VH-VL binders against L-aspartate semialdehyde sulfurtransferase iron-sulfur subunit. Designs and how they scored, part 7

Target 1, 131 residues: L-aspartate semialdehyde sulfurtransferase iron-sulfur subunit, of Methanocaldococcus jannaschii (q57563)
Amino acid sequence: MRKRVYYWTDSEHINKPVISDTILNTGVKINILKAKVEPQEAFLILELFGSKETIEKALNYLSKFGEVEEISKVIKRDLEKCVHCGCCITQCPINVIYMDEDYNVVFKEEDCVGCKNCLKACPFKAIEIFE

## First folded at step 22 (VH-VL)

Design da2 (from o4 with light chain R53T)
Fold by ESMFold2, fold request of step 23:
Structure da2 (fold): chain C 131 residues (1-131), chain A 125 residues (1-125), chain B 107 residues (1-107)
Amino acid sequence: as target 1 above (131 residues)
Amino acid sequence: EVQLVESGGGLVRPGRSLRLSCTVSGFTFDDYAMSWVRQAPGKGLEWISFIDDKAYKGTTEYAASVKGRFTISRDDSKNIAYLQMNSLKTEDTAVYYCARDTYGSGYEIDYFDYWGQGTTVTVSS
Amino acid sequence: DIQMTQSPSSLSASVGDRVTITCRASQSISSYLAWYQQKPGKAPKLLIFKASTLQSGVPSRFSGSGSGTVFTLTISSLQPEDFAAYYCQQYNDYPITFGQGTRLEIK
């Protein structure tokens, strides 16, 4: 079985070998699909492999040292509801949402990690996630 | 309303091939993984194959009993899943169901919330 | 592979009876277990998922419990339409496996 998650660590935990300890403690296999590392925090896309029970144990261990969020299959924006206000732009930790030269909000979906911050922030409920 | 309809079953001799089809409607097929489950006459259920959705690039899994002989595929534009059954054996005699997989939190396969009515495959000389 | 074993294989009961069916896994499957009902000539119908969560539209007389390796399906007051075959299914790991089934017949 496999599962993709967004994993964020803060300054308190960034210097700990959390990934290695998780593997050793649970036996899960982890592939790092993407990483954005800064001095005081890291954002990772992880793909975990194992039985569902093993993955569950690994996610529980990871959550002690950071935030875990499931990556959704498809993110879609309802362009009839979207008014291009830009509220979602500041909520994207990896800058996949931006405003183009015509003042339209654009999603670079290939780079999206599925953290759902933009969905929570949209005042017009224009962002949906399919599972 | 969610509907799954299997077709392509019949009587065949051992060693021959059949292709089963599962035509779906009432949901966005691209977003769902699909499985084939079979039931021999008077026997229990056996999961045999799985094909993932578009987001996971249509990865497949097979039960050991059919691996190397059966191939699952899908055509998302036609809303059809296929099961190519080669080198058929008498123990492949069963009703074949297609089933829609559900997802909890991003796993490939969970339990099956919708099933077709089944198509019968009989392998005998 | 995770072997699922149901007990009993066959059961006779009367309308109004309380019945239980046990499903045992060869190794821990946490709570990743589903129960199905199947009438003759028909496709299986999902009753319960995640060991204890009732599927929408399933009567409340059905309930599930268990975690780890031992699971039960309980029908609190048997109705005429409940005489069928019942299957458990694990979805903890590949390959997906079912129990051998339990036939619930009229006494």
Scores: ipSAE 0.472, ipTM 0.788, lowest interface PAE 1.9, mean pLDDT 85
Fold by ESMFold2, last read:
Structure da2 (fold): chain C 131 residues (1-131), chain A 125 residues (1-125), chain B 107 residues (1-107)
Amino acid sequence: as target 1 above (131 residues)
Amino acid sequence: EVQLVESGGGLVRPGRSLRLSCTVSGFTFDDYAMSWVRQAPGKGLEWISFIDDKAYKGTTEYAASVKGRFTISRDDSKNIAYLQMNSLKTEDTAVYYCARDTYGSGYEIDYFDYWGQGTTVTVSS
Amino acid sequence: DIQMTQSPSSLSASVGDRVTITCRASQSISSYLAWYQQKPGKAPKLLIFKASTLQSGVPSRFSGSGSGTVFTLTISSLQPEDFAAYYCQQYNDYPITFGQGTRLEIK
């Protein structure tokens, strides 16, 4: 099974071998599709391979050291514009974007009303909502 | 109204080839992964192949029972999925269903929310 | 490969009965399980996904439960139209696999 996610690490965790430890702890395979690494932050697009249960465990581990965002067919991020991290989570006035108990970013898309706050908050205008 | 219609089944001898078609309507075909699932007479369901949507460049997977003999493909401009079945064996005798994967899950395959009516393939002398 | 085993293989029950079909996975599949109904000569129809979520349009007498390796489909009050075969499907890992089916006859 395969899943693509955006992953962001902050200054607290940028110097830790999070990818390697995730692989060692879960057995997931990871391909890095894109990386933007700064001295204080890293933004990654990861492709995880394994059973869904293995990927779930890997995402839970990754979320302890950074922010995880799943790529959704309903919401499209323009990767040419987006330095996207978890900024969208706090912008939803009806809380359809939240972090679950495992620290995964979850879009409760069925409840979305199209308020566009997450889209407006993106400094690079990289978030789109499709109907 | 979502509709999937299989065609191309029939009676063929072992070792021959057959191509199945699945014509779809009522949804944006480009956005959905598609699978073929077969059911031998009086037996259960067996997933045999899938083809990913356009965003994932039509990546394919196969069950071990058909790998190397069957090829799944799609023509998004015609809204048709295909299953090319080569080197057919008697154990390939089944009803072949095309099935649509769920939308927007983030994984390439989950469960199948819509199925076609099936087309029968019989492989015998 | 993840083997899915259903029990019973067949059963007979009366209209109004509560029936239970069990699906066991050979290894953990978390909650990545779906249930299908297949009437004779027809394609399968999705009933339940993610172990316990009803597909839209499915009567509320159908319910699913379980996680890990053991899952249950329950029909709380059997109706004549429920005569069919029932299949579980795991979607935790490749290859996608189905249970061998349970044939439900209404006596």
Scores: ipSAE 0.468, ipTM 0.777, lowest interface PAE 2.0, mean pLDDT 83
Fold by OpenDDE, fold request of step 23:
Structure da2 (fold): chain C 131 residues (1-131), chain A 125 residues (1-125), chain B 107 residues (1-107)
Amino acid sequence: as target 1 above (131 residues)
Amino acid sequence: EVQLVESGGGLVRPGRSLRLSCTVSGFTFDDYAMSWVRQAPGKGLEWISFIDDKAYKGTTEYAASVKGRFTISRDDSKNIAYLQMNSLKTEDTAVYYCARDTYGSGYEIDYFDYWGQGTTVTVSS
Amino acid sequence: DIQMTQSPSSLSASVGDRVTITCRASQSISSYLAWYQQKPGKAPKLLIFKASTLQSGVPSRFSGSGSGTVFTLTISSLQPEDFAAYYCQQYNDYPITFGQGTRLEIK
């Protein structure tokens, strides 16, 4: 089983090995898809692997040290509205949007984490969110 | 109304192949994961395969008993899930059900809220 | 693999009786347990999910309880249409596994 989540932590826990402790205490495997660490806060996109129970325990553990939000949204691109301007590419935190050799915007929708950055960046409103 | 209809069952000899189809209606097919569950005559239920929805890469999972021989797939444009069964064995004899997984269970199997009527597969020499 | 064991394998009861079926998991599955009813020649029907949540359209006489490794399905007052086979299913981890089933027969 797998689950993706957003994770935020503040300066109080910035020097704590929260991710490692989560793994060691719950048995979950974690893939860090995105990490933004600032002096006062950290933002992570995590992919958790394990049984549902293990994942749940891991999420509960993480929640003790920061905020956790499950990623359940799906982003889809409307190809009829998209003009391949590329505005969305730089806004994708995990780089699942790119320009191909033909200068077409390619969107790996299945890898999307639903952050909505691309939706906000699209001047043509070619991106839709499904919850 | 949600409907799942299996087809493609029949009598085949060991070693042969068979492809089952599950045609669905009454819901947005591409938003739901699908599973195949079989039931041997007079026996219990056995989960054999899972395919996630497109949003989650349509990832697949298999029971050890069918791994390497069976392949689950889907055509969202046709609202059909498939089970390609190769190298069939006598122990594969069963009623095969397609079942809908619950909505929102990305990258994970859940429970099955809707089932087809089943299609019978008999493997005999 | 997580083994699911139901008890009893068969049960005889009368209309109006309170019936309880138990499902045991070989390891903890939290609350990721579902119950199904199956009548002869028919597909299974979902009754309960997440151990205790009643599926829409299922009569309130059906209830589920338990967490971890022990779960129960209860029919508060057995009706004629309730005579069937019942299966528990865990969905905590791959592979998905079912109990061996419980046959509820008329006494």
Scores: ipSAE 0.760, ipTM 0.924, lowest interface PAE 0.5, mean pLDDT 92
Fold by OpenDDE, last read:
Structure da2 (fold): chain C 131 residues (1-131), chain A 125 residues (1-125), chain B 107 residues (1-107)
Amino acid sequence: as target 1 above (131 residues)
Amino acid sequence: EVQLVESGGGLVRPGRSLRLSCTVSGFTFDDYAMSWVRQAPGKGLEWISFIDDKAYKGTTEYAASVKGRFTISRDDSKNIAYLQMNSLKTEDTAVYYCARDTYGSGYEIDYFDYWGQGTTVTVSS
Amino acid sequence: DIQMTQSPSSLSASVGDRVTITCRASQSISSYLAWYQQKPGKAPKLLIFKASTLQSGVPSRFSGSGSGTVFTLTISSLQPEDFAAYYCQQYNDYPITFGQGTRLEIK
């Protein structure tokens, strides 16, 4: 079994070997698909391998040091509701949302990891999750 | 109404091949993972193969008893799941069920909420 | 592999009886356990998932309990249509495995 998750942590835990400790304490295997480490926060896309119980234990362990969220299958933007305010841009941990020359918000969907940060950040609820 | 219908079963000799089909209706097929479960005469249930949905690249898993011989696949455009069975053995004799896997996080197999009526495969010399 | 062992393998009971079937896992499976009912010549029917959650449409006389390695299926008051085979299934890890089954027969 495997599970892909978005993991976020703040400056308090950036210097802690949280990933290694998770592996050692739960027996889960973790593949780091993406990592963005900033001075005050870190964003990671993790792929966890193991039994469901092991993965669950690992997620619980990770949650002690940061926020964990399952990656969505599909995220779509409702163009009727989107006003291109750009609020979602700054919340994208991997910078796949940008504003073009016409001041339109554009999603590089092919590079999206489905962390759902943009959905949470949208004040107009223009982003939808399809499970 | 969710419906799963298996077909393709029959009598074959050891070493031969057979392809089973599972035609589904009543739900969005391409959003669901599928499994094959078999049951030998008078015996219990045995999971043998799993295929995930397209969102998870149609990842497949197999039981050790069929790995290397059986191949699970799917045609989402036709709403059909397949089980290609090669190098059949007498011990492969069973009723073969296709089952819908419940929705979970990707790359995980869960429990089976809908089953077909089954198709009988008999391997005998 | 995770081995699932059911007990008893067969059971005779009467209508109205309280019946309990046990499923034991060779290792912890948390709550990733399902129960199925199968009648002769028919496909299995899902009764319970996540150890204790009743599937929609299943009578409330069926209930599941347990976590870790020991699980139970209980029929509070046996009905004529409940005589069948019952299987537990773990979905904690590959390969998916079933118990050997419990045959519930009329006394």
Scores: ipSAE 0.785, ipTM 0.926, lowest interface PAE 0.5, mean pLDDT 91
Fold by OpenDDE, fold request of step 23:
Structure da2 (fold): chain C 131 residues (1-131), chain A 125 residues (1-125), chain B 107 residues (1-107)
Amino acid sequence: as target 1 above (131 residues)
Amino acid sequence: EVQLVESGGGLVRPGRSLRLSCTVSGFTFDDYAMSWVRQAPGKGLEWISFIDDKAYKGTTEYAASVKGRFTISRDDSKNIAYLQMNSLKTEDTAVYYCARDTYGSGYEIDYFDYWGQGTTVTVSS
Amino acid sequence: DIQMTQSPSSLSASVGDRVTITCRASQSISSYLAWYQQKPGKAPKLLIFKASTLQSGVPSRFSGSGSGTVFTLTISSLQPEDFAAYYCQQYNDYPITFGQGTRLEIK
């Protein structure tokens, strides 16, 4: 089983090996899809692997040292509503949205982590989330 | 109304191949993961294969008993899930059900809220 | 693999009886357990999920309880249509596994 989540830490926990400790204490496997580490805070996109119980334990452990937010499973872009404005591109933390040579927005839905950033950024409401 | 209809079952000899189909209606197929569950005559239920929805690239999982021999797939344009069964064995004899998986927990596979009527596969020499 | 063991394998009861079926997991599965009813020649029907949540349309006489490794399905007052086979299913981890089933027969 797997689950994707947002994870934020603050200055109090930025220098703690929270990810490693989570793995060691719960047995979960964690794939770091995105990491943005600043002096006072860190933002991570995590993919957790294990039994559902193990993953839940890991999420509970992580929540002691930062904020956890579950990521939606399904993102879909309505091609009829999309005007290829590109507003969503800069909001994608893993760069799965880009502009092609014809100035069309390309969205690799299969690689999407479901973070909802593009949904919020779309002025035409061309992006939908299903869960 | 949600409906799942299995087809493709029949009598085959060991070592042969068979492809089962599960045609669905009454819901957005590509938003749901699907599983195959079989039941040998007079026996219990055995989960054998799972295919996720497009959000997870249709990733698949298999029971050890069928891994390497069976392949689950789906055609979202046709609302059909498939089970390709190769190198069939006598112990593969069973009623094969396709089942719709739920995703209420946020994971790939949970429980099965809708089932087909089943299709019978008999492997005998 | 997580082994699911149901008890009893079979039981006889009368209409109006209170019936309890137990499912034990070889390891903790939290609350990731479902119960199914299967009548002869028919596909299984979902009764309970998440150990204790009643599926929509299922009579309230059915209830589920438990967490960790021990779970129970209870029928508070057995009805004629309740005579069937019952299966528990864990969905905590791959592979998905079922109990061996409990056959509920009329006394």
Scores: ipSAE 0.766, ipTM 0.923, lowest interface PAE 0.5, mean pLDDT 92

